# Ledger of designs, part 27: VHH binders against F-box protein At1g11810

Target 1, 377 residues: F-box protein At1g11810, of Arabidopsis thaliana (Mouse-ear cress) (q9sa94)
Amino acid sequence: MTTTMSTLPVVLVDEILARVPITSLRSLRSTCKKWEASSKTNLVGGKATARKSSHVGFILIGDKICSMKLDLNGGDDFVDTSVNQVSAFDGFAISQLFHCDGLLFCISNNHYSNYTLMVCNMYLGETRLIQNRSLFESYQNFCSYAFGYDSSKNRNHKILRNNSVSGGYEIYSLKSDSWKDLNVDLEKSIHLWRLGSVSLKGNAYFRVIKVIEEGVWEYNLLCFDFTRESFGKLLSLPFESLGDEGEGIMVISCVRDDHLAVLYQRDTLGIWISTEIEPNKVSWREFLQVDLATLDGFPDVFIAGRFIVDEEKQVVVVFGQETELDLNHGNAFIFGRDGYFTSFTVGDAPPEDFTSYVPSLVSLQIDKTGKRKARDD

## First folded at step 6 (VHH)

Design n9 (framework vhh_8emy_2)
Fold by ESMFold2-Fast, scan of step 6:
Structure n9 (fold): chain B 377 residues (1-377), chain A 123 residues (1-123)
Amino acid sequence: as target 1 above (377 residues)
Amino acid sequence: QVQLQESGGGLVQPGSSLRLSCAASGFTFSSYAMHWVRQAPGKGPEWVSSISGSGGSTNYATSVKGRFSISRDNPSKTLYLQMNSLRPEDSAVYYCARTFTISGDKYTYFDYRGQGTQVTVSS
């Protein structure tokens, strides 16, 4: 049923482990005075120095999954990045990548040909191939996906699939290794953006379009609650997009694994971070606003695709493409306060997807009864 | 008011041809991508074919590629599906459908569908 991948690249393992334990140790020291006294004698926690900001994740460059480490150096005002192709996926043309709870959900060959759905635990080297239902085999260009888990004791991980042709929904459970049809009470005027879901605290948040009347629509945000297996209320955005037909670009991202960020691009690039995010409620604060026309050397045509927020450095890293015709260069931009911007090259094609990563001990093995083993086993 | 009206279905023998038509009204036809979708008894809807607003781009489901041809006549606001080498498994109600596109995302927003026309392929 499950496939154990050959060993992870050593570089990837080192990159993953480098993310643990710095921020968690600082948090613990704030609540335990005995632990704080002990940590003061450690060489690592001794003298305060300027610290690098490091971001570790997976990116999709062309059709290949790569690991990425991004180091931001405050003292030198430069970025250092390392990108390594994950060889375990060399046989697959990957079109979409989702992350939830240390698991990756990948979709391969999404062009009305043979295609594969799979869930991977990169840390444990485990893969589960997901059987596709024949009813949806010819709908790859019209399917939207979301990845999450329910609130059960062992966190039953689930995949939601929407078929825009039928308007139908179905849900896959890792625990039962099976699909079921889902009756969803969602207005016909609401359309899910095909590439626009992000997992946050077990639920999935979608970019959506709500049609108000013929030729008039607005961007919105919508949560799917994997515990209740239902959508929440439409969530308000911190900008107005009513009647904006294809002129603005909206992208969403996770911040600190517990907050949502939204990027909206037209002549300006705005970034907002949620101050509260729940299935039926959101509030926002502005993080950064950039006037793209004032940036010397910035491309005339730029379409934002994915982004990373670094709150300590007060910057955002934006991946995107500079033209529809030039797909040979993978440039990323870093935007900051007061017109600060710089660029770096990530690869030979624009990154199509990026997800931050943390290691997971979630097992993809199926026990004798066909049920997933518990995480804590 | 957006209206889509299909016609041209019927009962035919395997190997036969049919041409389906869809008359559109209530919107600027040339500004929208159009699609054919079918639903067989006991099955969910299946996308069959798409055509861009200008007619410059067409796509087909694997099951019909090489046998079916989608076209449009924007002045008459009519969508067509030419079906050749029909098979029993092509039997379904065929629906004309409209989508709108947004920058960077194509053919994902189905907002209107017609009443359908029945195609039955049997010996």
Scores: ipSAE 0.319, ipTM 0.683, lowest interface PAE 3.6, mean pLDDT 74

Design o15 (from k7 with Y100V T110H Y111P; framework vhh_8emy_2)
Fold by ESMFold2-Fast, scan of step 6:
Structure o15 (fold): chain B 377 residues (1-377), chain A 125 residues (1-125)
Amino acid sequence: as target 1 above (377 residues)
Amino acid sequence: QVQLQESGGGLVQPGSSLRLSCAASGFTFSSYAMHWVRQAPGKGPEWVSSISGSGGSTNYATSVKGRFSISRDNPSKTLYLQMNSLRPEDSAVYYCARTVEIKYSGDVYHPFDYRGQGTQVTVSS
């Protein structure tokens, strides 16, 4: 029996716990006295209460991981936000952030180009550093990552790494703490977008470009199934993507824990949410269309990044940057129906990523004896 | 009819400099990110350097950073790699390669869409 220490700020604990299903909340309460006390204050009539239009997660600003709370319950033109640097990552310059099953997967570059892969359970206060293979650092700029888990009992969490220089794929298993080579066929005309894969229901979704002919490509999605350890079929998108050597920006984000959203920006900004999403099948519904040219005060140049969909308020919160080389703007934009548009400041640098967070009891400890005693429970 | 043709390799002493060139034809050169990749005997291919279509962004492998400089001349459709302070470990066949680049942060690196025939660099005393 041990008392677990959480690395999350206390002020966010109540907001996070309000979003956890009651069955999960009961198991989480038993693990940490701090979280048990907080979860009890969130109960009304013996049940957890969730505040609609309140979002909590982690945001990547420059090279720092911060906790973020975004509260949209203050009326049409009011937003309440708080951003706090997470001390557990002090000393690391973080370049990429992934979330799956209450675990954070982070890629750290230091100022000397040393790369570190780590998986963190912020609720349990556990971190696992992942061993790098030979030549890993030489190919880092051409590596794509994805985070997920297989359907085995107690879920085996896994990391997929693609090295475009060698054309090879590797998969890491948290259960075995080891890498293995993976033979994966991908058509030569299909190019994985290196950044921003999204974890969903244990699988990972990649943006891909399919080259049709010189200077003409088509956007698609591709799912990596961590149970089968293989890619699914190309998944079609709800917008026309064929065209010139492309000024369109495509971003994907997770909505709730079981749906995918896609944002496509060109002259307009469109958002669609999946109605069905499986490794070999997708169906979409339109959520929002915004004509950017009609928005008074909107920046002349805007590059959309990660986004949050709020279905209750019928708005989308879009993080991005106002120029491709601007390091001094940390604005987020809120788009709604009938020309509704507002903005708020997140920080002094453009946010690079955001992920929602739900705590879990997944242990990152490696059993040195190779023997785990059965739980008496 | 897409073609990439490397040149400028040769035999040099440690500490010497070389400039590699890659002449591109058959496509809109300025619309594509370009890369240098090398392969030494008995080793897998190693990424060396990348440059965006506009030339505004460059990246380097740790092993060459501070010694090598990538550049491009879009009007002449030519990619360059300036190699300074060459070491025996830099000996390899050097290839230029093309990847699709989407305007406004659309980096695509898998797989290389096109690669040239290569140019041999040998650094020995």
Scores: ipSAE 0.115, ipTM 0.541, lowest interface PAE 5.4, mean pLDDT 75

Design q11 (from k7, 15 letters changed; framework vhh_ozoralizumab_d1)
Fold by ESMFold2-Fast, scan of step 6:
Structure q11 (fold): chain B 377 residues (1-377), chain A 125 residues (1-125)
Amino acid sequence: as target 1 above (377 residues)
Amino acid sequence: EVQLVESGGGLVQPGGSLRLSCAASGFTFSSYAMYWVRQAPGKGLEWVSEISGSGGSTKYPDSVKGRFTISRDNAKNTLYLQMNSLRPEDTAVYYCARTYEIKYSGDVYTYFDYRGQGTLVTVSS
């Protein structure tokens, strides 16, 4: 079914449009008249001065997709947040979400046997249900997903799926609305992390573990290039994780749509941002280092989840779980320089995922791969 | 050297039963969660059942729940799958699989590092 734009809160629509380049507002207005008033308000500067330290996106709380606006412009101890369930996904239990090029890729998991894959353009109100092969009934713990696009002139958006059971890879094309098997050359000791691949400049970046020997492994990063349909070289991280066995928490996120950030938590919480990121090379700079034991009032147990970097304020917003059994409370923490720490409530359950969102005009209704006429003169 | 060897497959009538076995060697069997997975002719691999290292936790998809039972004997390094009320759609090669589990942010990442060669189960009249 086509989802209408009325599924997005008006306040989120305005915040999203405030981040669209001014040169792009004309094409948005010409394509969707419902956005003309909002785009004109933003163009005349209604929120131009508030674009600093304002973050918009989608957050997964329990099994529900919610829109989120986070505004840090009210001062260091004031956080203005708005979290609203997205009605377009009512009736779906969502386990994962990904963002690429203004499109959301969502995985619905209704218990162990019922999986639905869908791609949505929330700005245009369009949804495409993806036809699964027989693997759709596999337990979700076995599958890793990535979302991206190739360098073709109209961007062929693609989904990569790795099934740990088969050891196989398959790739879905939005243009052809079809899956194909993919032969991928990846070292046996390297395993893709199930959750948390991030799309960046059309390619996908995975957290990976490299098994060195039984019980000994390390975190690394790996890029999948959707144009070449192959993995790049193993990328080094700015911290040591050898022999971790799950004691450390590693999370990745996008910054400025063209850089990666990594968060690593043990006794300290470290944040690094890439200075250069390409499929076969990466360089890092430290952004923030926090000694969690020195923070007065910080929870005894905290497991970091998704995070947002705000370079203007020099803070990081971290979502996560305060206790292993806390399924009814959702808190987020803001960390800054010199022991700065504060918290705010996001919802009634711990957030499981977050993705920043920028709208696009990519249509899901137009199939450009239909049969073409044979070349008969 | 890690080895997993399945046995017990064969031809059976609809409504019949089979018990599959998997002999494990080359690792500390009780330290690993184990899975049964299957591949029907011309189709992809499907999860069938899982069991924790201690045997205290088992899980099944709806397609086999109530009909299949996974169990293990850690003293004998053997995994079992009891299959009852078999249906034609249960026809597949059944594989024993070892998993590696890493706990992260309250979740469990599971991947398969070893599988056996499989045993064929044919349910036909």
Scores: ipSAE 0.012, ipTM 0.492, lowest interface PAE 7.9, mean pLDDT 74

Design q12 (from k7, 19 letters changed; framework vhh_ozoralizumab_d1)
Fold by ESMFold2-Fast, scan of step 6:
Structure q12 (fold): chain B 377 residues (1-377), chain A 125 residues (1-125)
Amino acid sequence: as target 1 above (377 residues)
Amino acid sequence: EVQLVESGGGLVQPGGSLRLSCAASGFTFSSYAMYWVRQAPGKGLEWVSEISSSGSTIKYPDSVKGRFTISRDNAKNTLYLQMNSLRPEDTAVYYCARTYEIKYSGDVYTYFDYRGQGTLVTVSS
């Protein structure tokens, strides 16, 4: 059974995170600024169950992986944030972070032609370095990645890689510790978004850009099924992006381990959560719509990068980049109903990635027979 | 419709030179970054050179740096690759490629949307 860290008791979450190696400790506590125009009230009875919310995961701050615990206090106007740099990645400049089934997939890239791929089980303290195929720097810079697993017993975790220069696909298997070429086709007009896939129920969901004609494109969503090792059909989005050409920002996130959320930013910031999500079918419901122009103190230029949905609090936490603020400090925004928004500081640079974390008993060791060990048996 | 037509390939002896051309039509050439990529027999595609839409930014991998020169003539809608000091390992089909650039989160993300049919370069005897 899958369990997110945010659904575990606080004591157990802290115990699990204490097993994650830490190079440095930094904790931040920020008081939420006064609610601007919120009609938000406590649930009837005043003392109902939506009092505390905790979100736990890993984030990229600059090129460093940090563990993060975010506590949204139900009765007070403060956000309690704990951020700790993970020592297992000392010496690596991390460019991408993926999470699937309690495992982290990390990509480290230098500015020349050196790439390091690794899968980590932070709960067990295990790391597998993946032998990369010899590719030139430009090929690495044009690769899209996805992390998932097939439906076999004990789940065979896999990595999909697309190289936009060659148009080719490769798949890595943790069980065999080997890469193979994958014969899949996508229309030339469909481009997998770099730095943007989310694992959900063993499959990976990509933001894709479909070019309709010169200067005209739209966002779409596409699933890669790791069991069948094939793409599904294009999935519809709950907003219109045709003719956008870089003016709108689309971000995807996983909710409750079984649903997908999408954020679309243009003049407004909208969030939708899937009501049904399968490789060839999706349905959506609106979660939140925010008119950014009405928010006092909101930066003139903001580009959403990652987000967390808190359904009990009816808010979304958005991490992104600001061009008019000091980029030496990482800021995040919390948006809610009726014009509620506030900000807090996460670290020394804007967070680039966030992945919710679940502890895993999946062993990354290749035993004496070459088989991946299963510790959950 | 977008068309990219490569020319200038052929048989050349080691140490020789060739100049490849790519004639572009059906789009505003001066608005796109362009690439040369190659595929040697039995090998995958390899990046050879990159040039920005204005021609001000040029990049090469170490395997061809100092020997190959990419250039463009936006008035003539033509991309060039000057290849000097050719080696047997440069034998490949050379493709002219157009990229679609998307600006997002302060960065430029590059996608290949069109390639030509290629021109064969053989470096032998």
Scores: ipSAE 0.072, ipTM 0.528, lowest interface PAE 6.2, mean pLDDT 74

Design q6 (from k7 with G53S G56S S57T T58I; framework vhh_8emy_2)
Fold by ESMFold2-Fast, scan of step 6:
Structure q6 (fold): chain B 377 residues (1-377), chain A 125 residues (1-125)
Amino acid sequence: as target 1 above (377 residues)
Amino acid sequence: QVQLQESGGGLVQPGSSLRLSCAASGFTFSSYAMHWVRQAPGKGPEWVSSISSSGSTINYATSVKGRFSISRDNPSKTLYLQMNSLRPEDSAVYYCARTYEIKYSGDVYTYFDYRGQGTQVTVSS
């Protein structure tokens, strides 16, 4: 049986963290500030802070990976944010981050035409460099990626790559350390969003653009099932979308490792969370609806980019740009009930990506038989 | 509806030149970015060159930069690839390709939606 921190209840995650030596936790504190809070809680036998919500993850600022801890303290209008560059990646220019099962999948451009794919376990300090098939090396920037795992014993972690140039698909297996071509047929009117897949319960969910006619398209969702190695049917959205340059912005995110959230910005900002999510089925509930025009002091132009849902505090944290020229500020807004909103700054540039992180005991080492083993095997 | 037809391929000696053409029909050619893509035996497709709808932005793969030149003639709805100093490793089927562009949050995302049947280029001595 493979155990990961992200698949356990919070109380069991904290119990496991208390069993890790303090000297081992020290090396993680520069990369994951959640470790400090978890260590303190378990060491003192404390309770979760009723007036504190903490979110830990990795953020991409420019081409650098930074750890971010976001604390919502002292009532809903108090925010404490810390951002620290992760030195382990100082030699790399990172373009994309994906998280699945406590593993971090990174795409790096070490120089203009040289792309490196890597899977990292930050908790164990393990990294696997993934060999690119020579067939696709020269045009990595036309590829869409997804990260997940299949239902086999010990979870075979996999990477899906779609090459828009060929229209072809290929899949990498961590277990076999090899790529294979995949026969997938999507209608020509459906295009996967290059920068927008999220991993959820081992599968990957994509924003897709469905072209209706020349200059007219709409948003949809599509799941790739890593067990069946196939796409599901188009999934219904909780809103109507007509995608063109002026209509709306759609962003997706994971909530509690087992639910999908969608943000849709047009004249309002709407957030929905899935009540059921499977490769061929979805149901939604509304979480928050904000009329941006009614907010006094809110900027005239705001483009949502990434978001975090905090269900206990009933707020959403949205990262975005106040103008297309705001390249020197990492602005974020917190939206809540009854017109509540506040803002704060994250670093000196707008975040390009954000992924929440929970540590994992999944080993990236290959045993003598060529099979990856869980750390406790 | 949409049609792309390549021509101009053939068998040539190393160091020779070829000019490929692509005739487009069934869409407003002047509104789309166009590309050349090639596929050698036993290899996946490789992007070769791109040109914006107006012709003002041009890019090349590092393997062909300085040797190949992409151009377009919007009135005649034709895309060109001038190939100079050809090498054996340039041997491939060359495809004319169209991209659909989505603008989102200040960024532009490109998706390949149509390709032609291809034209064979063989470089051998």
Scores: ipSAE 0.329, ipTM 0.694, lowest interface PAE 3.8, mean pLDDT 74

Design q8 (from k7 with G53Y G56S S57N; framework vhh_8emy_2)
Fold by ESMFold2-Fast, scan of step 6:
Structure q8 (fold): chain B 377 residues (1-377), chain A 125 residues (1-125)
Amino acid sequence: as target 1 above (377 residues)
Amino acid sequence: QVQLQESGGGLVQPGSSLRLSCAASGFTFSSYAMHWVRQAPGKGPEWVSSISYSGSNTNYATSVKGRFSISRDNPSKTLYLQMNSLRPEDSAVYYCARTYEIKYSGDVYTYFDYRGQGTQVTVSS
């Protein structure tokens, strides 16, 4: 026999999940409910809701999903942060984390010659394993992913996968629990950045590289519309980017669950927030511009990786690394108006992703007809 | 003008060996990582193997690991794939492929930008 069951990722994943303690899942549910309860008790009668500058969510540090609370309501310049590993997934090495509509999409490269795709509802403690069409090791290393939903009632959540080896696209539907091939027309000079997409109002936004000439490329932004199942036009950026070898750093993030933010770092650190964002149209406003050379005590080398915008405090929290050889410490900076900046550490490795905690009542269970049930219906 | 030209395919019996070659032109071959990709009839393309620009690092799909060996000769601008213990499921058109590499924050991000015309490998009794 050339093919055996022991080569299938599903079999290995089932064995790993069988070893995850049930108490770990209960603990996770308890943590999520505690965050929800804490949020409700800290907000007085709705009148002061908009004035709270406390961020709670999930963060990917190294290969581990952690819960994070970041409190910016300190009286001085000190930041209160707490980071705790989510034990429910201790058996998995998580390589990528995406979120959409309170659901997490996780990709695990477990070093057992397989990778695992899963969608998790952390509030309900439900997990759906996604059946993969490819069974080869490192297949996911040539794939770009996006997570979103269509405009149908009860939101059909979907995963887009691009395999750069084939140039082909395929889409997974949570309602049908099935993959289908997708014909998309994308210029061969445009490459989806594999460091993740951001979900926004059901659509996914990609950093893309457009190759102008061999060795010369520029950053662009591209939307995948999960309702139409097609890419939009290249979206204009609020800055000019042109280079080889990645001299400028571009990062994207979600703000207020309905706007896109972009960070561009070179000699300065600029943050822009969308005023209008649609699959074929974007408009930007400047949020913050920091001249890094004017900051006393700022590192000689800093590479931005992820960021959080706090519009109430008029600051941005930027996670990154100070040297390419310092992989053991996660350093973060808070930048504000008039040259304000401070630093803190968040863990033993630079964060690779962050998602705000949003409880979801979306069920990942499939009814006996093979259709996903939504608990809020 | 990048060109990749594969050769060495053919019809062989299960358990046989074949050596595929890819002649590169129109670019500085020694500066690029190279790959072998295959496509069986009615199926999508599948990555088979990769080799770094210097030849010091190689990677293989699990389906071919231990049976296939990728190598390169930078002076002659040629990529090779030594295929041993061939199986019927190895039957495919084999493509030589180049990757475009973007350096970012010390990491190398790999995108496929060119592939050749392919060479047919058929493994049957």
Scores: ipSAE 0.237, ipTM 0.629, lowest interface PAE 4.1, mean pLDDT 75

Design r1 (from k6 with E101K T103K T108V Y111P; framework vhh_ozoralizumab_d1)
Fold by ESMFold2-Fast, scan of step 6:
Structure r1 (fold): chain B 377 residues (1-377), chain A 125 residues (1-125)
Amino acid sequence: as target 1 above (377 residues)
Amino acid sequence: EVQLVESGGGLVQPGGSLRLSCAASGFTFSSYAMYWVRQAPGKGLEWVSEISGSGGSTKYPDSVKGRFTISRDNAKNTLYLQMNSLRPEDTAVYYCARTYKIKYSGDVYTPFDYRGQGTLVTVSS
């Protein structure tokens, strides 16, 4: 299994760098000198506003990691999309994908083995297999994961795991290559959503349900601070939550690597972007509100999944399912101002996950004393 | 109050069968996904089986797939686990559990609520 994971392609980074919008390059410049050199040349060139509205990242289709390029600079109703399977993961069935600091954290249920946890640096072509504690191996389906790093020099990257069966928390450190139990003071009425934590500025954000009484709950957000190794305060959402089993759909996403976005679907589709986001505070601004009933030709049943915000075009791209029984095609919708909407096809199955990608020089190699060597550019 | 009461455990020889039951009360049973989990002596909790609120979807780990069958009777507020071809390594206390699920989201919300002492299954010759 080591041979397959060690062959991640470096050439992919050059394509990603070439397609990133100029405004996005400024946000990423402090992380990589290659980004700084490229973005300074483009900005000084006086053609910053000519950069394409293009999104590049990784998408999970079925059980396969694919690279995706989404180009919205083709005029009205034209979408250019390119999806290519990442061959480095051939032989692995990937169930979850996380991105933090140019590193990908993947969870695999291999047909030849049980669950495998791995951290990959696509730019350097490096992979680290993470040893599972035998205690949690048999019930990986009930583990929630989050990926982040602490504020120490050279960033100690960490994985948080919550086992919903035992209720316990544990944390893995890339620096020490070891797990430790974590005593977390989380109110009994607060429950984490198992899937879909988002990494942002080294911390992880979770969708949570706060139980008020039997059968009555409300949506909230919660941040796990990897420096303090503790949860922050409940973060307020910009919409009213109406708790019961028939409640709407809530999805979160990272925008420009430094902001959080939330999508809430019920009778309308609302998108909000954070104006300030920290472990114990958040402020929101409305980005888009769509009345789904006003959209002629929109499906009767649509369940929103992952989404991408394009602030230059003033649109949101939403991946989802038109019906629980329609698993043969991956349809995506683009929503914009004044009733604008269109659709396009992505792959041969609905995307399960998507993450924007930022290259990094963080090394996964261990030094002669057994500690991780850091490469800071 | 939410109550989950397990029964049906006992001593059985390898290759034998047992049927576990869980009587649920204090909540709308048909609205919740239900689970069987087990804890072997000196080990942690292990997931055994999952069933949707309607009973239309079931899931199993590879360790019990093909041997165990989860089912429910929503009219009786009762959860079942049919265990066939039992092995010594199936020896454990078995608990039934529920989780929160948001309709239409596709995500299952846990943790589990344990309301009873479980039921002991011993597989020995």
Scores: ipSAE 0.269, ipTM 0.629, lowest interface PAE 3.9, mean pLDDT 73

